# VH-VL binders against q8ixk2r445to577, part 307

Target 1, 133 residues: q8ixk2r445to577
Amino acid sequence: FFGMLQNKGLTDYCFDYNPPDENQIVGHQVILYLCHGMGQNQFFEYTSQKEIRYNTHQPEGCIAVEAGMDTLIMHLCEETAPENQKFILQEDGSLFHEQSKKCVQAARKESSDSFVPLLRDCTNSDHQKWFFK
Below, E stands for the ipSAE of ESMFold2; O stands for the ipSAE of OpenDDE; V2 stands for 0.75 times the mean of E and O plus 0.25 times the DockQ between their complexes.

## First folded at step 15 (VH-VL)

Design d36 (framework fv_axatilimab; at its last look DockQ between E and O 0.09; V2 from the best seeds 0.00; counts 0 for: pae E 13.2 > 2, placed apart)
Fold by ESMFold2, look of step 15:
Structure d36 (fold): chain C 133 residues (1-133), chain A 120 residues (1-120), chain B 107 residues (1-107)
Amino acid sequence: as target 1 above (133 residues)
Amino acid sequence: EVTLKESGPALVKPTQTLTLTCTFSGFSLSTYGMGVGWIRQPPGKALEWLANIYWDDDKYYNPSLKNRLTISKDTSKNQVVLTMTNMDPVDTATYYCARLRYGDYYFDYWGQGTMVTVSS
Amino acid sequence: DIQMTQSPSSLSASVGDRVTITCRASQDIRKYLAWYQQKPGKAPKLLIYDASELQSGVPSRFSGSGSGTDYTLTISSLQPEDFATYYCQQHYDWPYTFGGGTKVEIK
């Protein structure tokens, strides 16, 4: 799958990545922003290796979750996907992180009026359902 | 200045449908992330969450009451409406509406509550 | 559903006392725990969210702590206006559930 990764519950919001320094894309958090499809910040690829790739900037980034954390952070893609970069997009729309056994949920960033994708225990919430458009 | 106020009948008969209106000011359900929920409290008993509605019209209901509840909003009037069908004397309670934000899921401002008695 | 168990159900205390109320969740709620104060005939008032964050306008004698399944509300020096019933609420997952309450009464 390729395109904008949208949330069902937080409607009109998509995965977005806009690092402060375009030459250092690693280590910054993926956010949710109004879906617009402009400026390449909202285009992601879901690969056969179960990666969520951000392909529009060099070097290529892959979404990861560091051990013990719940935030989605950009790492460099590797030839073989590391376990912390593997996500299963299930038929019901849930986005399951294999290593942590948790699901990606749309959430308000603490002390902020911004939204972010975070790992949470898997539930039936529409805020844990995602689809490409 | 955030305020909420519940309105509706003080007395309903068993099997009737209860309709409650929450009228609020100081915020809008057109704001992304905003929501209003309903919570009830039987006399002398604990609080029970009933339903939430959010700015995007997403709705969540307490599973124990799911077939009895309907929540809706009129964003232009700053109103949220809760209906509960098949009222029974055990549903006698004070009903509150309260504000929450998506992601936070705690209620930061509450209305004064309205007492609803279900009796013949 | 996540069950919230408060203890004690009631307690008696004097002005100036340090009061501690406990709330236990049936599963890990990741510090998504709120505390409310309710006086007779009044709506609940939010005191604390995220286990330890004090709501604006709440006196600093109130504090919260805990993690995992075990959480506490502490009133460092009880005042006359603090005699009330206190409820915890998990705000981790729906249905959002409340504890049974702890009534703080004058000794």
Scores: ipSAE 0.006, ipTM 0.547, lowest interface PAE 13.2, mean pLDDT 87
Fold by OpenDDE, look of step 15:
Structure d36 (fold): chain C 133 residues (1-133), chain A 120 residues (1-120), chain B 107 residues (1-107)
Amino acid sequence: as target 1 above (133 residues)
Amino acid sequence: EVTLKESGPALVKPTQTLTLTCTFSGFSLSTYGMGVGWIRQPPGKALEWLANIYWDDDKYYNPSLKNRLTISKDTSKNQVVLTMTNMDPVDTATYYCARLRYGDYYFDYWGQGTMVTVSS
Amino acid sequence: DIQMTQSPSSLSASVGDRVTITCRASQDIRKYLAWYQQKPGKAPKLLIYDASELQSGVPSRFSGSGSGTDYTLTISSLQPEDFATYYCQQHYDWPYTFGGGTKVEIK
């Protein structure tokens, strides 16, 4: 699966990553932004290693969750996917993070027009439903 | 078990400052993502959100009351304090503290509330 | 600010009745809507969040639905303990706002 990763509940919002330096793509938070399909900042790939890969740049980035955090941070992809980079995109659209045993949910930053994917206990909320488009 | 309890004066004179304390247990404001908010409810009326404070000391206020509100926390005591200046009879209400999580912004556990009457 | 309008402001019903309460937001709140139950002299109790997710411990006779600006709380079969005032709250945008409430009274 590849393309824009769009949220069902937060309609018209997609995974978005735009690092300030294209030569150093790691260490920043993945956000949600209006789906526009332009450029390469909304193109992701779900791989057989259970990675959500940001592969429009070299070296390739993989979404990870750092210890104690609920945000999605871009890390470098590795030969063997580390545990904190493993996600399961379920048939029902839920995006499950294996290590934390939580699901990715679309949320808003308080007093901001910015939206972000966060880890939450898994529910049947449409805010936790994702699909590639 | 998560519990919250409000404490403070039941009676405040007009123009005085109200200070309320929320003491909670079953969770900590040292926990990432955790927050405590204040909500008030005038007798027979709807609920009004006042302020939130989070684990990282980030604070948010109702813009209509922002200039009158100050929220703070003492993580070691599991307490959150709300101050409201220049109290008026219109501010008479039951004041609640409640737990929330950053990114969720709904309140899953509430205190029993404390009634505050503003009268001369 | 997002305005939340509940309807009706009050209703009378009997035990066993199906009760429907509506909440309308002044703008699209993208299913970030919570429902609370409040009994006299008590604090509000969270029933539903994310428009349709049932809070743990809440009876299954409660359900939430809706999208965009229009949302509904349904009690499939009203029980004696369900007579109370219900509030909606949008958790989409700061400042967070509540509806005016719906009082469910015994007929």
Scores: ipSAE 0.918, ipTM 0.960, lowest interface PAE 0.5, mean pLDDT 96
ESMFold2 (binder alone), look of step 15: mean pLDDT 93; pTM 0.946
OpenDDE, second read of step 15: ipSAE 0.914; ipTM 0.958

Design d37 (framework fv_axatilimab; at its last look DockQ between E and O 0.87; V2 from the best seeds 0.71)
Fold by OpenDDE, second read of step 15:
Structure d37 (fold): chain C 133 residues (1-133), chain A 120 residues (1-120), chain B 107 residues (1-107)
Amino acid sequence: as target 1 above (133 residues)
Amino acid sequence: EVTLKESGPALVKPTQTLTLTCTFSGFSLSTYGMGVGWIRQPPGKALEWLANIYWDDDKYYNPSLKNRLTISKDTSKNQVVLTMTNMDPVDTATYYCARLRYGDYYFDYWGQGTMVTVSS
Amino acid sequence: DIQMTQSPSSLSASVGDRVTITCRASQDISKYLAWYQQKPGKAPKLLIYDATELQSGVPSRFSGSGSGTDYTLTISSLQPEDFATYYCQQHYDWPYTFGGGTKVEIK
């Protein structure tokens, strides 16, 4: 699967990554933004290694969850996907992080117009449902 | 088990400052994402959000009351303190503290509430 | 600020009845809507969040639905312990705001 990764509950919002330096793509948080499909900021790929890849420049970035955190951070992809980069996109649309045993949920930053994907206990919330478009 | 309990004066005179303390257990404000908020409810009326404080000491206030409110925490004591200046009879209400999580912003556990009456 | 309007302000019902309470937001809140139950002299209790998700321990007779600006709390079969006041709250945007409440009384 590849393309825009769109949330069901937060209508018209997609995974978005826009590092301040395109030559240094790791270390920043993945956010949610209105789906526009322009450029590569909203282009992601779900791989057979259960990675969510951000395909811009080499080396490629993969979404990871750091220990003790509930945010999605861009790391470098590895030949063998590390445990903190493994996700299961289930048939019901839930995006499950294997290591934390949490689901990715669309959330909002307080007093901000920004939205972010966060790890939460898995529910049937539409905010935890995702699909590629 | 998560519990919260409000404490403070039951009676405050007009123009005085209200100080309320929330003591909680079952969670810590050293935990990433954790927050505590204050909500009040005048007798027979609806709920009004007042302020939030989070693990990283980030604070948010109701804009209509911001200039009167101060929220702080003592993580080591599992306490959150709310001060409200220039109290008026219209501020008579039951004041609740409650737990919330950053990114969720609903309150999953509440204290029993403490009634505060503002009267001369 | 987002305004939350509940309807009705009060209703009378009997045990076993299906009860429906409505909450309307002044703008689209994208299903970031919570429901609380409050009994006299007690603190509010969280029932539902994200419009449809039941809080742990809440009976299955409670359910939430809706999208955009319009949301509904439904009690499929009213029980004696369900007579209370119910509030909605948007958790979409700061400042967080509550509805005016709906009192469910015994007929």
Scores: ipSAE 0.834, ipTM 0.938, lowest interface PAE 0.6, mean pLDDT 95
Fold by ESMFold2, look of step 15:
Parts: sequence; C-alpha cells; structure tokens
Structure d37 (fold): chain C 133 residues (1-133), chain A 120 residues (1-120), chain B 107 residues (1-107)
Amino acid sequence: as target 1 above (133 residues)
Amino acid sequence: EVTLKESGPALVKPTQTLTLTCTFSGFSLSTYGMGVGWIRQPPGKALEWLANIYWDDDKYYNPSLKNRLTISKDTSKNQVVLTMTNMDPVDTATYYCARLRYGDYYFDYWGQGTMVTVSS
Amino acid sequence: DIQMTQSPSSLSASVGDRVTITCRASQDISKYLAWYQQKPGKAPKLLIYDATELQSGVPSRFSGSGSGTDYTLTISSLQPEDFATYYCQQHYDWPYTFGGGTKVEIK
C-alpha cells in the first residue's frame, strides 16, 4: 500500500516525517501531524517485506524501533528488512511490530501540540488502529 | 506487586514549603517510558493533577501551579519528591503519587495518599 | 483547560441494576478518557482508559463508550462492592483534568 497512514481514533492525523536536515533522513522520530497530503512528508509505502518506507527520498528510509525503545525512528532501508523494521498491518487496522510484539499507538508528546506513534501492549483501542488513504 | 507510598508532614503553616516523598516498589524509573505523577484531592472535591516526572528526568507541571512546584527523582532509591512553595489553606488536600507511562497520561497504580492540612 | 462535567452528581440503585454515568468534555478529546473508582478514604482505582479499554483485573460488568465530547461509564449489573464515587479524567491535553464525580449508592 502507498499513501497517508492515518489513525482511526485520533482523526485527521497521519504519519509524518520532517527531519531537521532534509539531506539526512536517518535517526529522527516519526511524528503524527494533521493530514494534508502536501509535499513529501506524509507519504509512506507498506512493502511486501512488512516495511513502512519513507519512499519520496533516495536512499529510502524505513521505520524502525531500536532495542528497548518504544519510539518509531527512521533508519535506512536494507535489501533484506531487519527484524526491528517489520510491522504487520492487520485487517482490523492494528499495526503490529513483530520483534517487540507490541502495537503502534497514537500518543501526545507531553505538554506539546505534537502527537507521535509509540509502541504499547496491544489493545483494541482506536488509538491503535491505522489505515492508508 | 506495584506499590507507592507518600510520606511527609500532616500539618503545614501558611507560607511554608511542603515537601512530599513518594517511595515505590515493583517498578523502576530506570525503565524506559516509566513515570510518576502527583495528584491532589481537597476534602470532598475533585482530583487535580500536579506534576509528572519520567525515567529520562523530563518534568511537567500543571500550568496553574508551575511557579510553586518542583518535582525530582532518585532512581536508585525508588523515590520521587514533590516540593510546593507558599502553602495556603486552600492547598489542604490528600496528596497522591501514582504511576504512569509517557504517552499514557492516566494513572494505573496509586499510593494510599497523605493528608496535608494547611492551617495557622 | 478542558472542563469535564459529570452527571448525575449522585444516584441510588439496587444490586443487579444497570447504571450509567455521563461525562462531557468542553472540547473533542478523541477518546482519550479514563474512568476511576474511589471508595471512601481510599485512593482512586483505574477502571477504563482510552474511553473503552478495561484495565486488567477490572470486572467485565464495567464498560466505557463515547466519542468526541460525550462519554459514558456503564455498570451492567451493579454489585454491593460497586458503592463508590466515580470520576472521569481526560488524558488528551495538559493539564489533565477530572470530572466532579458521581456518587453511586446501593439501595
């Protein structure tokens, strides 16, 4: 799938990647931002290798979760997807991170206007449901 | 078993500084994403959130009380300390510490609370 | 700040009754809502988070629903141990604010 990855519970918010340096896309956190579809920040591809790719740039970025963390960070994609970059987008909309066995949830950064995707134990919360549009 | 317990003075005079300690067990603030918050409840009234502190030492305060509150932690002792300056009789309340995770701004385990009376 | 208004302020019901408690937020809180139970002289106990998710160890007779500004806690078959005051809390935006409470008395 390709497009904007939207949260069901936090309506009108989409995965967004806006690194401080457009020439270095690695190592920064994925955020959630109001869905707008303008520019290249909100377009992601879900691949047959179970990657979520930031694919408007070369080399392509792939969303990862580093060991012991719960934040979604941009890494470079590899020819064979590393385990920490594999997500299953389920039919019910849950976005499951295989290595950690946790689900992606929409959460606010504290005392901020910004929202972010975070890993949490899987629940049936609409904040853990995602879809492409 | 997760437990939290508040300790501090039961009586404080107006203008004095209140210092409360939360001692907890069954979890650690070295664990990524873990936090402790403080909430108070005046007698017969609703709960009011005061402050949160997280594993990475980030601190967040209720804006209405920000100038009066300081929160700190000692991870090795499993303790969180809240300081509130310039106490007034309206600050009379039961004070709770409680556990949360960053991003989940609700509290899953609470201490028993400590009653603080502010009186001359 | 987001104001949380609970109703009713109190109610009486018999064991086995279905009880509903309403919480209204002053703005859309996108289902970031928790419910707590508090018995006299005790700390609050988390029942529900994210509007609908039951905390572990909480009986399934408790359920939450709602969206936008309007939320409901339901106790499907009231038990003697459910005598308590119930509070909602929005966890959408700081400061995190609580409703005024609903006291449930068992007849």
Scores: ipSAE 0.683, ipTM 0.898, lowest interface PAE 1.6, mean pLDDT 92
ESMFold2 (binder alone), look of step 15: mean pLDDT 93; pTM 0.946
OpenDDE, look of step 15: ipSAE 0.636; ipTM 0.894

Design d38 (framework fv_axatilimab; at its last look DockQ between E and O 0.87; V2 from the best seeds 0.66)
Fold by OpenDDE, second read of step 15:
Structure d38 (fold): chain C 133 residues (1-133), chain A 120 residues (1-120), chain B 107 residues (1-107)
Amino acid sequence: as target 1 above (133 residues)
Amino acid sequence: EVTLKESGPALVKPTQTLTLTCTFSGFSLSTYGMGVGWIRQPPGKALEWLANIYWDDEKYYNPSLKNRLTISKDTSKNQVVLTMTNMDPVDTATYYCARLRYGDYYFDYWGQGTMVTVSS
Amino acid sequence: DIQMTQSPSSLSASVGDRVTITCRASQDISKYLAWYQQKPGKAPKLLIYDASELQSGVPSRFSGSGSGTDYTLTISSLQPEDFATYYCQQHYDWPYTFGGGTKVEIK
């Protein structure tokens, strides 16, 4: 699967990554933004290694969750996907992080117009449902 | 088990400052994502959110009351303190503290509430 | 600020009745809507969040639905312990706001 990764509950919002330096793509947080499909910022790929890849420049970036955190951070992809980069996109649309055993949920930053994907206990909320478009 | 309990004066005079303390157990404000908020409810009326404080000491206030509110925490004591200046009879209400999580912003556990009457 | 309007303000019902309460937001809140139950002299109790997710320990006779600006709390079969006031709250945007409440009284 590849393309825009869109949330069901937070309508018209997609995974978005826009590093401040295109030559250094790792270390920043993945956010949610209105789906526009322009450029590389909203293009992601779900791989057979259970990675969510951000394919812009080499080396490629892969979404990871750091220990003790609930945010999605861009790391470098590895030949063998590390445990903190493994996700399961299930048939019901839930995006399950294997290591934390949490699901990715669309959330908002307080007093901000920014939305972000966060790890939460898995529910049937549409905020935890995702699909490629 | 998560519990919260409000404490403070039951009676405050007009123009005085209200200080309320929330003592909680079953969770910690040293835990990433954890927060405590204050909500008040005048007798027979609806609920009004006042302020939130989080594990990282970020604070948020109701804009209509921001200049009167101060929220702080003592993580070691599992306490959150709310101060409200220049109290008026219109501020008479039951004041609740409740737990929330950053990113969720609903309150899953509440204290029993403490009634505060503002009167001369 | 987002305004939350509940309807009705009060209703009378009997045990076993199906009860429906509505909440309307002044703008699209994308299903970030919570429901609380409050009994006299008690603190509010969280029932539902994210419009339709049942809080742990809440009976299955409670359900939430809706999208956009319009949301509904349903009690499929009213029980004696369900007579209370219910409030909706948007958890979409700061400052967080509550509805005016709906009192469910015994007929």
Scores: ipSAE 0.914, ipTM 0.959, lowest interface PAE 0.5, mean pLDDT 96
Fold by ESMFold2, look of step 15:
Structure d38 (fold): chain C 133 residues (1-133), chain A 120 residues (1-120), chain B 107 residues (1-107)
Amino acid sequence: as target 1 above (133 residues)
Amino acid sequence: EVTLKESGPALVKPTQTLTLTCTFSGFSLSTYGMGVGWIRQPPGKALEWLANIYWDDEKYYNPSLKNRLTISKDTSKNQVVLTMTNMDPVDTATYYCARLRYGDYYFDYWGQGTMVTVSS
Amino acid sequence: DIQMTQSPSSLSASVGDRVTITCRASQDISKYLAWYQQKPGKAPKLLIYDASELQSGVPSRFSGSGSGTDYTLTISSLQPEDFATYYCQQHYDWPYTFGGGTKVEIK
């Protein structure tokens, strides 16, 4: 799949990546932002290796979750996808992170206008349902 | 087995500072993502969120009360402390502490509450 | 601040009745809504979060639904132990705000 990865429950919000330095694409958190499709911040590819790639720039970034954390951050993609970069987008729309055994959920940063994807125990909440558009 | 219990004075005079302690068990604020918040309910009025504190010592306050509130924790004692300055009769309420997880912002376990009366 | 309007403020119902309680937000809260039960002299108890997710240990006769600004709590068959006051709470944006409560009395 390629396009904007949208949340079902938090309507009109999409995965968004806006690194503070255009030449330093790794190490920053993925956010959720109103879907607009302008520029390249909201376009991601779900690959056969179960990666969520930010590949409209070089070098390509892949979404990862570091051990013990629940935030989604950008790492460099590798030839063989590391375990912490593998997500399963299931038929019911859940986005399952294999290494942690948790699902991606839309949540607000406290006292902020920003939303972020976070790992949580899997539920049937619409905040854990995702689709490409 | 999660429990929380509020403690503090039942009566406070106007202008005094209220100090409330939440003592809890069955979880720890050393656990990633865990937090404790304070909510109050004046008699016959709506519940009002006051403040949250999290495992990483980040603190968040209701903007309408920010200059009057201070929240702190002692992780080793399983305690969270709320202070509220310049108490007024309108601050008369039952005060609750409750558990939450960062990102969720709903409270899954509540203390029994402690009634605080502010009178001249 | 997001205003939460809860209705009715009180109701009387018989054991076995289907009871619905409504909660309306002053803006879209995208299903970030919780329901609590509180009995006199006791701690509030979380029933539902994310509009429709049932908290562990809560009986299946409780359910939540809604989207946008309009949400409901339903008790499919009222039991004597369900006599309590029910509160909604938006967990969408700070400050987190609550409805005024609905007192359910068993006839």
Scores: ipSAE 0.661, ipTM 0.890, lowest interface PAE 1.7, mean pLDDT 91
ESMFold2 (binder alone), look of step 15: mean pLDDT 93; pTM 0.943
OpenDDE, look of step 15: ipSAE 0.513; ipTM 0.868

Design d39 (framework fv_axatilimab; at its last look DockQ between E and O 0.04; V2 from the best seeds 0.00; counts 0 for: pae E 16.2 > 2, placed apart)
Fold by ESMFold2, look of step 15:
Structure d39 (fold): chain C 133 residues (1-133), chain A 120 residues (1-120), chain B 107 residues (1-107)
Amino acid sequence: as target 1 above (133 residues)
Amino acid sequence: EVTLKESGPALVKPTQTLTLTCTFSGFSLSTYGMGVGWIRQPPGKALEWLANIYWDDDKYYNPSLKNRLTISKDTSKNQVVLTMTNMDPVDTATYYCARLRYGDYYFDYWGQGTMVTVSS
Amino acid sequence: DIQMTQSPSSLSASVGDRVTITCRASQDIRKYLAWYQQKPGKAPKLLIYDASELQSGVPSRFSGSGSGTDYTLTISSLQPEDFATYYCQQFYDWPYTFGGGTKVEIK
């Protein structure tokens, strides 16, 4: 899959990546923003290696979760996807992070009115359901 | 040389708000991946992680204390501030600030600590 | 929360002894474990990260091992400056939690 990765429960919000330095794509958090489809910030590819790639930029970024964290951050993609960069997008729309055994959920960032994708215990919530385009 | 130093009151009354400042040198929170965290240790007891703040202003709190903690930074002053509300005698501890990197969630340099006593 | 259980809580040893301290996690922590040394009245000092990697400036008599839920800190030949309390810390999942400590005392 390729396109905007949209949340079912938080209607009209998409994965968005807008690092503070547009020429440094590694190590910053992925956010949720109103879907607009303009520019390069909201286009991601779900690959056969189970990666979520930010591939409208070179070098390509892959979404990862570091040990002990619940936030989705950008790493450089590797030839063989590391386990912390593998997400299983299931037919019911759940996005499962196998290494942590948790699901990606749309959540409000505590210190602001911003929304972010975070790892949480898997539930049937529509806030844990995702689809492209 | 990396150094961190905690400052704040040594005595706080129950229900008051504690404000602690970490002043550091030898690194900057403008540097990609840098972070500062707070850890406390009650007398004779184990260490307990409280909160982290990173160069990009992301903040993480111990869930058991989340409603009581606020962390902030002033990058230009090399300072991190921890605020803890509704203090109770059980919160009596030595409070440390320490450095970490995003992705490496262990603390490689620690301040000397500041003892905070909560009593009437 | 991941519980970290250290054993023993204290031990008594002589200079030159081999000392082992264990740390058990309540779930697999995939070697995301650190060891700290703390002397009375002082801040902790990082000894080992990633279960077995020695921090710069730490003497080679310190070593770490383990996997899954069970981890060990070993001091191959105890020195006078090694009498301290030792803590493990998992950094696999937050909140990051510490073991209860192992006090190493002079016999």
Scores: ipSAE 0.005, ipTM 0.522, lowest interface PAE 16.2, mean pLDDT 87
Fold by OpenDDE, look of step 15:
Formats: sequence, structure tokens, C-alpha cells
Structure d39 (fold): chain C 133 residues (1-133), chain A 120 residues (1-120), chain B 107 residues (1-107)
Amino acid sequence: as target 1 above (133 residues)
Amino acid sequence: EVTLKESGPALVKPTQTLTLTCTFSGFSLSTYGMGVGWIRQPPGKALEWLANIYWDDDKYYNPSLKNRLTISKDTSKNQVVLTMTNMDPVDTATYYCARLRYGDYYFDYWGQGTMVTVSS
Amino acid sequence: DIQMTQSPSSLSASVGDRVTITCRASQDIRKYLAWYQQKPGKAPKLLIYDASELQSGVPSRFSGSGSGTDYTLTISSLQPEDFATYYCQQFYDWPYTFGGGTKVEIK
């Protein structure tokens, strides 16, 4: 699967990544932004290694969750996907992070117009349902 | 078991400053994502959110009352303090503290509430 | 600020009745809605979050639904302990705002 990764509950919002330096893409947080399909910021790929790849840049980035955190951070992809980069996109649209055993949920940052994907206990909330568009 | 309890004066004079303390257990504000908020409810009326504070000392206030509110925490004591200046009879209400999580801005555990009357 | 309008403000019902409470937001709140139950002299209790997710320990007779601006709390079969005031709350944007409440009284 590839393309825009859109949330069901937070309608018209997609995974978005725009690193400040195109030559150094890692270390920043993945956010949610209005789905526009322009440029490279909203194109992701779900791979057979259970990675969510940001592959419009070289070297390729892979979404990871750092220890003790609930945010999604861009790391470099590795030949063998590390445990903190493994996700399962379920048939019901839930995006399950294997290491934390939590699901990715669309949330808003307080007192801002910014939205972010966060790890939460898995529920049937539409905020935890995602699909490629 | 998560518990919260509000404490402070039951009576405040107009123009005085209200100081309320929330003492909680069953969780810590040293834990990533944890937050405590204050909500008030005038007698027979609806609920009004006042302020939030989080583990990283990030603070948020109701814009309508921002200039009057200060929220702080003492993580070692599991306490959150709310101060509200220039109290007026219209501020008479039951004041609640409640737990929330950053990104989940609903309140899953509440204190019993403390009634504050503003009167001369 | 996002305005939350609940209807009705009060209703009378009997044990066993199906009760429906509506909450309308002044704008699309994208299912970032919670429902609370409050009994006299008590603190609110969380029932539903994310518009339709049942809080742990809450009876299954409670359910939430809705999208956009319109949301509903349903009690499938009213029990004696369910007579209370119910509030909705949006947490889509700050300041987080509550509905005016719906008092469920004994008929």
C-alpha cells in the first residue's frame, strides 16, 4: 500500500512529514495535515517488512516510536526493520505498533491548529482508523 | 486506584485571591503524557473548563479567565495548585480537579469537588 | 469558542425506557466528544469518549454515536441509577466546552 495515509475520524487529514532539511530527514515528528496530495510530504508506503516508509527521499525514512514516547518520529530505514519501526495495518483500518502494543490515533495538540498521530490503547475509535488514498 | 481531592477555602471575599490545591494519587505528573485540569460548575449550571497543567509543566488556560488564573504543580507532593485573582460573586461554584492525558482532552477521573462561595 | 447545545434540557422517563440525548456543536468537532454523567452533589463521571467509545466499567446500555456537528447519547433501557444530569464535552479545540446538560428525571 502506498499514497496518502488518511484518518477516518479526523476527516481529510493525512500523515505529513516535512523535514526542515531535505538532506537530513530524520529526527522530526510526523504530523497530520490536510490531505492535499501535492509534493512529497504526504506520500508513504507500507512495506512487507511492516514499515511505514517515507520513500520520496534518499536515504529513505521509516516511522519509528522511541522508548517512552507516544509520538511518531522519522528514522532511517534499515535493511532489517527494527522492532520500533514495525506496524500492522489491520483490515479494520487500525494501525497497530507491535513493540508498544498500541494503536496510532489522530489527536490534536492543545491550543494549536496542529494534529499529530499518537500511540494509544487500541479502541474502535474512528480516530484510530487509517486508509491509503 | 486513581483519586483526586480538592482543598481550599469555602469562603472568599470579593477581590481576594482564591487558592485551591488538588492532591492526587494513583498516578504521577512525572509520567509522560499525564495532566491535571480544573473545571468549575456554578450551582445549577453547566461545567466550565479553567486550566490544564501537564508533566512537562506545560500550561493552558481558558482565554476568558486567563488573566486571572495561574496553575502550578508540585510533582513530589502529587499536588496541583490553582490560583484565581479578583474573585467575584459570579465565580461562586464547585471547583473540580480532574485527570487528563495530553492528546486526550477529556477527563477520566475527577475529584469530589470543593464548593467556593464568593461573598462579602 | 465552540458552542455545545444539548437537547432536551430535561426529560422525564420511566425505568426501562429508551432515552436519547442530543448534543450539537457549532462546528464540526470530528468526533472529539465525550459524555459525562453527574448525580446531585457528585462529580461528573466519564461515560463515553471519542463520540462512541465506552469508558471502562460503564454499562453497555450506554452508547454514543454521531459525527460532524451532531452527536447522541443513548440509554437503551433506563435503570434507576441512571436518573442524573448528562453533559457532552468537545475536546476538538480549546477552550474545551461543555453542553448545557440534560436532566433525566423520573416520570
Scores: ipSAE 0.911, ipTM 0.957, lowest interface PAE 0.6, mean pLDDT 96
ESMFold2 (binder alone), look of step 15: mean pLDDT 93; pTM 0.942
OpenDDE, second read of step 15: ipSAE 0.039; ipTM 0.729

